# VH-VL binders against Uncharacterized protein y4jR, part 2

Target 1, 151 residues: Uncharacterized protein y4jR, of Sinorhizobium fredii (p55518)
Amino acid sequence: MKTLIVEDNPKKRASLVEYYSSEFPSDDLEVTSALISGLRVARDTKPEFIILDMTLPNYSPDENKGSRIELMPFAGREFVMRVNRMSIKTKVIIVSMFETFGVAPRLITLNSLDAELRDRYPNVFVEAVHYSQAQADWKTAIKNARLSLDR

## First folded at step 12 (VH-VL; from j1 with heavy chain S107N)

Design k4
Fold by ESMFold2, fold request of step 13:
Structure k4 (fold): chain C 151 residues (1-151), chain A 123 residues (1-123), chain B 107 residues (1-107)
Amino acid sequence: as target 1 above (151 residues)
Amino acid sequence: EVQLLESGGGLVQPGGSLRLSCAVSGFTFSSYYMSWVRQAPGKGLEWVSAISYKGGYKYYADSVKGRFTISRDNSKNTLYLQMNSLRAEDTAVYFCAKSPFRYGSDNLYFDYWGQGTLVTVSS
Amino acid sequence: EIVLTQSPATLSLSPGERATLSCRASQSVSSRLNWYQQKPGQAPRLLIYDASNRATGIPARFSGSGSGTDFTLTISSLEPEDFAVYYCQQRGDWPPTFGQGTKVEIK
């Protein structure tokens, strides 16, 4: 299975790659760090499973410099919308370090984004889960989503 | 010692087909991105195609998309390029090239190269 | 796609002299610019990656600098084996592209 990880945070990206490659060693894994590169890879190679961050830069940060890039808090929502329009057979799970997005008083929760995306894009979107290094809930969510594709 | 050895070049008619091979040794082939890069006689370098470490992600330059197919056999440590519908502008030395990474097609640069195999397309 | 323009096309120098090679990108590539050496009849060899990092086994006389659109490869004191063609290559935007080359030849 072709699986794409779209994640800009180096430590979280390494953690996702380590978990996924250990759990599903026969899967073909690709990794990108930004919204635009993730969408290009999705369009050109049509991965069957996508593990996606909610907050991403438009373009990959320079790994040799401190980041002064704009992070888009709703990049994951944009990604799901665009992939849905591609009409490819894929499933997307969002794994986010943040549980709230935006600026007060217009804060949006991860749970409300999960509900919106399930309602609007049910053929592509599976769920959004919170990531933390100390907890395994995101590992269970990734595993369950991936195993549901074994048919 | 890292070694990359291309083969399969030769003279072919326009519209014809050719399959290039690159035999590798001296590194864990299945851990790295591989590419084909070509150089027309007396000209500079042009990236042609790249393939992920397991072969599922394949990328092509616009000039060859739909005509060339990259593949790999990790059990034989061999990279391939199937070239169909060949044209005069495909005449070049074709290099097999290794990247020092497993993931991230946006990280393409090439730390080891083969010596190349010449493809000539002429009537 | 990003066009890389190298200058000069040819650089005629004597052993022991300093060589300065330029690469200009049509758009910013940040620090994502690499340099290769190609001797006659041989494969390219990676010298510098990401503007300023020397590849494994490359002598200290080779150095790279620059960011954005303007990049330089410097060979501080030319050795006989350094007379070759040098190519820059960017990974700042898809797809990867190369410059046309600078030939460094013995005077």
Scores: ipSAE 0.590, ipTM 0.857, lowest interface PAE 2.0, mean pLDDT 90
Fold by ESMFold2, fold request of step 13:
Structure k4 (fold): chain C 151 residues (1-151), chain A 123 residues (1-123), chain B 107 residues (1-107)
Amino acid sequence: as target 1 above (151 residues)
Amino acid sequence: EVQLLESGGGLVQPGGSLRLSCAVSGFTFSSYYMSWVRQAPGKGLEWVSAISYKGGYKYYADSVKGRFTISRDNSKNTLYLQMNSLRAEDTAVYFCAKSPFRYGSDNLYFDYWGQGTLVTVSS
Amino acid sequence: EIVLTQSPATLSLSPGERATLSCRASQSVSSRLNWYQQKPGQAPRLLIYDASNRATGIPARFSGSGSGTDFTLTISSLEPEDFAVYYCQQRGDWPPTFGQGTKVEIK
């Protein structure tokens, strides 16, 4: 299976890669760090499974130089919408370090985004889960979503 | 010593086909992105195609999309480029190139290069 | 796509002189600009990656600088083996692209 990880945080990205490649070593894994590059890879290669961050820069940050690139708090929502328009056979799970997004007065919760995306993009979107170093819930969610694609 | 050895170039008529090979040694081939980069006679360099470490992610320059197919056989340490519907503008030396990264097509740069093989599309 | 424009097209210098090569990108690539040397009849060789980092085995006389859209390769004192064509290449946006090259030749 072709799986794409879209994640800009270097430590979280390494953690996701380590977990996924250990659990599914036969899968073909690709990694990107920005909204635009993630969408390009999705369009050009049509991965069957996508693990996505909610907050992403438009363009890959320069990890060696401490990038000043603007983070888009709802990039994951934009990603799901754009992938849905591509009409590719894929499933997207969002794994987020944050449970609240935006700035006052336009704050929304991860749970409300999860409900919104399930309602609007049921063919593509699976769920949004919170990433925590202390909890294994995101690992279980990724594993269950991936295994469901085998059936 | 890292070594990349291209072969399969030659003279071909427009509309014809060729298959390029690149034999690799001196590094763990299955861990890295590989690319083809070409250089028309007297001209600069143009990236042509890239392939992920397991071969499932394939990328093409717009100029070759639909005509060229990149592939790899990790058990044989060999990269391939199948070139179909060749045109005069495809005339170039084709280099096999290694990237120093396993993931991220947006990280393409090339730390080791082969000697190149000349493809001439004429008449 | 990002266009890289190198200047000058040709740089005629003597051994021992300083060479300064310019690469300008059509939009920002941050620090994601690489330099290659290509000697006649040979493959390119990576010199500098990510603006300023020397690749393994590259002599200290080669240095790179710049960020955003303007980048420079400097050879502090030319040696006979440095007369070659130099290409910049960006990885800041898809697809990877190369400049047209600067030829450094013996005056």
Scores: ipSAE 0.577, ipTM 0.858, lowest interface PAE 2.0, mean pLDDT 90
Fold by OpenDDE, look of step 12:
Structure k4 (fold): chain C 151 residues (1-151), chain A 123 residues (1-123), chain B 107 residues (1-107)
Amino acid sequence: as target 1 above (151 residues)
Amino acid sequence: EVQLLESGGGLVQPGGSLRLSCAVSGFTFSSYYMSWVRQAPGKGLEWVSAISYKGGYKYYADSVKGRFTISRDNSKNTLYLQMNSLRAEDTAVYFCAKSPFRYGSDNLYFDYWGQGTLVTVSS
Amino acid sequence: EIVLTQSPATLSLSPGERATLSCRASQSVSSRLNWYQQKPGQAPRLLIYDASNRATGIPARFSGSGSGTDFTLTISSLEPEDFAVYYCQQRGDWPPTFGQGTKVEIK
């Protein structure tokens, strides 16, 4: 199975890669660090499983297409939307270090985003889970999501 | 010692097909991205295609998309390039090139190269 | 795609002289620029990676510098075996691209 990880945080990225490659050594793993590069890979290679962060830069620091680099708090939501338009057979799980997004008084919770994406994109989106280095809940979520694809 | 050896080049008519091979030794083939880079006679270098360490991810230059297919057999330590619908502008020496990275398609550079094999497309 | 422009097209020098080669990118590639050497009838050879790091086995007379859009390859004292074509290559954006090359020839 082809799996794509889209993660800009080096430590979190390393943790995700280490866990996934250990748990599923037969899978083919690709890694990107930005929204646009992730979408490009998704479009061109059609990975079957995608693990991405909610908050991503539009471009990587070294990827300059003449556009300003911006950190997008809801990049994951945009990613899911665009991938859904591609009509590729894929499942997406969001793993985020943040529980809340936006600025008061319009704060949005990760749970709220999860519910929204499940409703809008049921064919592509699996779930959004919180990432903590101290807790292994995200590992269980990724594993369960991946195993569900073998059914 | 790292070794890359291309084969399969030759003369072909426009619209024809050709399959290139690259036999490798001296490193763990299944752990690295591999690429094809070509050089037209008297011209510079052009990246053509890349493939991930397990072969699931394949990338192509716009100039060859839909016509070329990259693949690999890790059990045989061999990289392939199937070229269909060949054009005159595809005439070049085709190099097999090794990447130092296992994954990360946007980070391609080439630490080892083969001697290349010549493909000539002419009527 | 990012266009790399190398200058000069041809550099005529004598053994022992200093060679300075330029590579300019149409957009910033950060430090993700590499240099290759190609002798007639041979495969390219990696010289410098990530702007300033010498590849394994490359002599100390080769050095790279620069960041963003402007890069330089320097050969401090040319040896007879250094007369060849040199290419720069970027991996800062997709797809990877090469410069058109600089030919270093003997005067």
Scores: ipSAE 0.812, ipTM 0.923, lowest interface PAE 0.6, mean pLDDT 94
Fold by OpenDDE, fold request of step 13:
Structure k4 (fold): chain C 151 residues (1-151), chain A 123 residues (1-123), chain B 107 residues (1-107)
Amino acid sequence: as target 1 above (151 residues)
Amino acid sequence: EVQLLESGGGLVQPGGSLRLSCAVSGFTFSSYYMSWVRQAPGKGLEWVSAISYKGGYKYYADSVKGRFTISRDNSKNTLYLQMNSLRAEDTAVYFCAKSPFRYGSDNLYFDYWGQGTLVTVSS
Amino acid sequence: EIVLTQSPATLSLSPGERATLSCRASQSVSSRLNWYQQKPGQAPRLLIYDASNRATGIPARFSGSGSGTDFTLTISSLEPEDFAVYYCQQRGDWPPTFGQGTKVEIK
């Protein structure tokens, strides 16, 4: 199985890669660090499973494009939307370090985003889970999501 | 010592097919991205195709998409390039190139190169 | 795709002289710019990766600088074996692309 990790945070990315490669050593893993590069890979290679961060830069931090790097709080939502339009057979799980997004008074919770994406994109989106170094709930979520694809 | 050795080049007619091979040694083949880069006679370098460490992710330049297929056999430490529907503009020395990373098509630069194999497409 | 333009096309110098090669990108590639050396009939050799990092085994006389769109490869004092064609290559955007090359020839 082809799995794509889209994560801009080096430490979190390393943690995801370490866990996934250890848990599923037979899978073919690809890694990118930005929304556009992630979408490119998704389009060109059609991975079956995608582990996605919610907050991503548009381009890689090392891919300046002449503009300042800015994190997009809802990049993951856009990613899911755009991947859904590609009509590829894939499942996406969002793993986020943040539980709240946006600026007051229009704050959006991770749970709210989860519900929204489940409703809008049920054929692609699996769930959104919180990432914490202190807890391993995200590992369980990824594992369960991945295993569900083997049935 | 890292070694990359291309083979399979030769003369072929337009519309013909050719399969290139690259035998590698001196490093853990299954741990790195591999690419093909070509150089037309007297011209510069052009990236052609890349393949992930396990071979599941394959990328192609627009100029060869739909005609070329990259693959690898990690048990044989060999990289391949199947070239179909060859055109005159495909005439070039084809280099096998190693990247320093296991993951990420965003990390495509080439720390080791083979000597190349010449492909000539002519009627 | 990002176009890399190298200058000059040809650089004629004598051994011991300083060589300065330029690579300009049509768009910013941040620091994701690499330099290669190629001699006739030989494989390219990586010199510099990510703008300023010298590859393993590369002599100290080779150095790279720059960011964004403008990059420079410098050979502080040319050795006879340094006369070759030099290519820049970017990985800042997809697909990877190369410059057209600068030929460093003996005067």
Scores: ipSAE 0.911, ipTM 0.951, lowest interface PAE 0.5, mean pLDDT 95

Design k4
Fold by OpenDDE, fold request of step 13:
Structure k4 (fold): chain C 151 residues (1-151), chain A 123 residues (1-123), chain B 107 residues (1-107)
Amino acid sequence: as target 1 above (151 residues)
Amino acid sequence: EVQLLESGGGLVQPGGSLRLSCAVSGFTFSSYYMSWVRQAPGKGLEWVSAISYKGGYKYYADSVKGRFTISRDNSKNTLYLQMNSLRAEDTAVYFCAKSPFRYGSDNLYFDYWGQGTLVTVSS
Amino acid sequence: EIVLTQSPATLSLSPGERATLSCRASQSVSSRLNWYQQKPGQAPRLLIYDASNRATGIPARFSGSGSGTDFTLTISSLEPEDFAVYYCQQRGDWPPTFGQGTKVEIK
């Protein structure tokens, strides 16, 4: 199984990698940190499982310079949409540190995004879950999603 | 000491096939991205292909897509490049190159190189 | 793809002199630029990674600087073994690409 992690936050990325590689050591794991690079990898290699952040930069950040990179709050939604258009056999789970997106008064919740993506892209999108260092619900969600692919 | 040793180069006619090998030692092969980079005679360097640590992710330059296949055998510490439908413009020294990272095609730079093997495509 | 242009094409200097090599990118590559040294008939050797970091075993006389589109490799005082071809390489965008090289030759 080829799994792609698209995550720009180094700490969260490390946690995802550590957990996934531990639970599924036989899987081939790839990691990228931006929307465009994630889409490129998805297109070129057709991973069967994608763990995706909702908020991503368009391009990979300069890890050496620490420059401020503009994050797209709904990058994950765009990713799912674009991957769906690729017609590749893949499943996407969104794991986000944020429960709300946008600026007041037009805040969108993670739950509302989950519902939207389930409705619009049922063949690709699995679910959106909240990531917290204090809670491990995201681990269970990832595991269940991954195991469902073996059926 | 890191060692990369290419083999399999030679003279081949256009349309022919060739398989290159790269034997590695001095590092944990299965933990790193590997690439092929080529250099035409008297010219610069061109990235050709890359493969992830387990071999599931393969990337190719547009110039070789559909003709070349990269692979690896981690149990043998060996990287391969199957070259089919060879063209005159494929003539080059082919280098095996190691990257410093396990993950991320975005992290492709090359901290160690082999001496290369010459591939000549000519009628 | 990103095009890297190196200048000058050839740099003729004497031992002990300072060498300054330029690499310009057609688009920003942030700090994701690397430098390699290659001698005739030999494998390339990594000198600098991510614009300014010396690779393991590289002498202090080699230094890299720059960000975005303009980068420089400096050899503070040329040693006889430093006469070679130098390449820059970017990983800021896909696919990775190399410059055409600068030849540092003895005057």
Scores: ipSAE 0.909, ipTM 0.950, lowest interface PAE 0.5, mean pLDDT 95
Fold by ESMFold2, fold request of step 13:
Structure k4 (fold): chain C 151 residues (1-151), chain A 123 residues (1-123), chain B 107 residues (1-107)
Amino acid sequence: as target 1 above (151 residues)
Amino acid sequence: EVQLLESGGGLVQPGGSLRLSCAVSGFTFSSYYMSWVRQAPGKGLEWVSAISYKGGYKYYADSVKGRFTISRDNSKNTLYLQMNSLRAEDTAVYFCAKSPFRYGSDNLYFDYWGQGTLVTVSS
Amino acid sequence: EIVLTQSPATLSLSPGERATLSCRASQSVSSRLNWYQQKPGQAPRLLIYDASNRATGIPARFSGSGSGTDFTLTISSLEPEDFAVYYCQQRGDWPPTFGQGTKVEIK
């Protein structure tokens, strides 16, 4: 199984990679750090499973020199929309450090994004889950989504 | 000691095919990205193709996409490049190159290189 | 795709002299610029990755600097084995691309 992780945060990325590679050591894993590179890899290689962050920069961050790049808070939603248009056989799970997005009076919850994406992109989108280093709910969600692809 | 040794180059007519091989030793081959990089006579270096550590992710320069196929056999510690529909502009020394990482096609750089094999495409 | 322009095309210097090689990118690559050395009839060798980090086993006389679009490789005191062609390579935008090279030769 070809699996793509799209995640810009180094600690969260390492955690996702460690969990996934330990749980599914036979899978072929690729990692990207940005919206644009993630979409390119999805288009060019057609991974069957994608683990995706909701907030991403357009381009990979330069971890060697400190600067805060602009993150797109709804990059994950745009990713799902674009992948759906690619007409590739893939399933996407969103794993987010945040449960709310935006600013008052327009706040959007992770649960409402989950409901929106399930309704709009049912052939591609599986679910959105909260990432917490302290809890394993996201691990269970990733595992269940991945196992559902085995037949 | 890290060694990368290319073979399979030679003279071929336009439209012909060649298969390049790169025999690898001195590191755990199955842990790293591998690439082909070429150098045309009198010109600089051009990245051609890259392949993930298990071979499932394959990437190509636009100039070779659809004509070249990268592959690897981790049980034989060997990287391959199948070159079809060859053109005069494909004439180059082809280098096998290793990256120091397992993931991240958008992070390509090459810490070890082979000595290269010459491919000449002429009629 | 990003074009890398190296200058000068040729540096003619004597052993012991300081060499300064330039690489300019057509758009910002942040610090994602690497340097390679290629001696005649040999494979390229990685010298510097991500602008300023020396690769394993590279002597301290090699140093890199720069960010954004303008990068420099410096060889503080040329040794006989340093007469070669030097290439810069970016990984700041897909696909990876190389400069055309700067030849450092004995005067």
Scores: ipSAE 0.583, ipTM 0.858, lowest interface PAE 2.1, mean pLDDT 90

## First folded at step 13 (VH-VL; from k4 with light chain S52D D93N)

Design m1
Fold by OpenDDE, look of step 14:
Structure m1 (fold): chain C 151 residues (1-151), chain A 123 residues (1-123), chain B 107 residues (1-107)
Amino acid sequence: as target 1 above (151 residues)
Amino acid sequence: EVQLLESGGGLVQPGGSLRLSCAVSGFTFSSYYMSWVRQAPGKGLEWVSAISYKGGYKYYADSVKGRFTISRDNSKNTLYLQMNSLRAEDTAVYFCAKSPFRYGSDNLYFDYWGQGTLVTVSS
Amino acid sequence: EIVLTQSPATLSLSPGERATLSCRASQSVSSRLNWYQQKPGQAPRLLIYDADNRATGIPARFSGSGSGTDFTLTISSLEPEDFAVYYCQQRGNWPPTFGQGTKVEIK
């Protein structure tokens, strides 16, 4: 199985890679660090499983393309939407360090985003889970999501 | 010592096919991205294709998409490039190139190169 | 795609002299710019990666600098074996691309 990790945080990315490669050594893993690069890879290679951060830069830190580089708090949502639009046969799990997004009074929770994406994109989106170095719940979520694809 | 040795080059007619091979040694082949880079006679370098460490992810330059296929056999420490529907503009020395990373198509630079194999497409 | 323009096309110098090679990108590539050396009939060799890092085994006389769109490769004191063609390459934007090369030749 081809799996894509889209994560801009080096430490978190390393943790995700380490866990996934250890748990699923037979899978082929690719890694990118931005929304556009992730979408490019998804489009061109059609990975079956995607582990995605919610908050991502639009371009890689060292990538400009003449466009503004900005950190997008809802990049994960955008990613899922675009992947769905492209009709890529894939499953996406979002793993985020943040539980809330935005500024009051328009604060959005990770749970709210999870519910929204489940409703809007049931064929692509699996779930959104919180990432913490202190808790291993995200590992269980990734594992369960990945194993569900073998069914 | 890292060694990359290309083979399979030769003269072919337009529309013909050719398969290149690159035998590697001196490093853990299955741990790195591999690429093909070509150089037309008297010209500069052009990235052609890249493949992930396990071979599931394949990338191509627009100039070769649909015509070339990159692959690898990690058990044989060999990289391949199947070239179909060859054109005159495909004439070049084809280099096998190693990247320093296992992951990330956006991390493509090349720390080791082979001596190359010449492909000539001419009627 | 990103276009890399190298200058000068040819640089004629004597051994012991300082060589300064330029590479300009059509768009910012941040620090994701690499330099290669190629001698006639030989494989390219990585000199500098990510703008200013010397590759393994590369002599200290080689150095890289720059960011964004303007990059420089410097050879502090040319040795006879340094006369070759030098290419810059970017990985900051997809797809990876190369400059057209600068030939460093003996005066």
Scores: ipSAE 0.902, ipTM 0.948, lowest interface PAE 0.5, mean pLDDT 95
Fold by ESMFold2, look of step 14:
Structure m1 (fold): chain C 151 residues (1-151), chain A 123 residues (1-123), chain B 107 residues (1-107)
Amino acid sequence: as target 1 above (151 residues)
Amino acid sequence: EVQLLESGGGLVQPGGSLRLSCAVSGFTFSSYYMSWVRQAPGKGLEWVSAISYKGGYKYYADSVKGRFTISRDNSKNTLYLQMNSLRAEDTAVYFCAKSPFRYGSDNLYFDYWGQGTLVTVSS
Amino acid sequence: EIVLTQSPATLSLSPGERATLSCRASQSVSSRLNWYQQKPGQAPRLLIYDADNRATGIPARFSGSGSGTDFTLTISSLEPEDFAVYYCQQRGNWPPTFGQGTKVEIK
């Protein structure tokens, strides 16, 4: 199975790759770090499973040169919408370090984004879960989503 | 040491086909992206195609998309390029090239190169 | 697609002289620009990756600098084996593209 991880945070990206590679060693894994590169890979290669961050830069950051990065808090929502328009057979799970997004008074919770995306894009979007190094909920969500594709 | 050896080049008429091979040794082939890069006579370098470490992700330059197919056999340490519907502008030396990474296809660069194989497309 | 423009097209220099090669990108590539050397009849060799990192086995006389759109390869004191064509290549925006080359030839 072809699986794409789209994640800009180096530590979280390493954690996702380590878990996924250990759990599903036969899958062909690709990793990108930005909204635009993730969308290009999805369009051109049609991965069957996508693990996605909600907050991403438009373009890959220069991790070795100390540059400041402008992040788009709702890049994951934009990603899901655009992938849905591609009409490819794929499933997307969002794994986010943040539980709230935006600026008061227009704050949006991860749970409300999960509900919105499930309603709007049921053929593509699976769920959104909180990432924590100490908690295994995101591992269980990834595993269950991936195993459901074996049916 | 690292060795990449291309073969399968030759003279072919427009519309014809060739399959290039690249035999690899000196590193764990199945851990890295591989690419084909070409150089037309008297011209610069042009990236042609790339393939992920397990072969599931394949990428093509617009100039060859739909005509060329990249593949790999990790059990034989061999990279392939199937070239169909060849045109005069495909005439070039084709290099097999290694990237130093497993993931991150949008960051291609090439730390080891083969010596190349010449493809000539002429009526 | 990012266009890389190298200048000058040709440098005619003597051994021991300093060579300065320029590469300009049509859009910012941050620091994701690489340099290759190609001698006649040979494959390219990676010299510099990500603007200023020397590849394995590359002598200290080769150095790179720059960011954004303007990049420079410097050879501090040319040796006979350095007379070759030099290509820049960006990896910051898909697809990877190369400059047209700068030929460094003996005067």
Scores: ipSAE 0.569, ipTM 0.861, lowest interface PAE 2.2, mean pLDDT 90

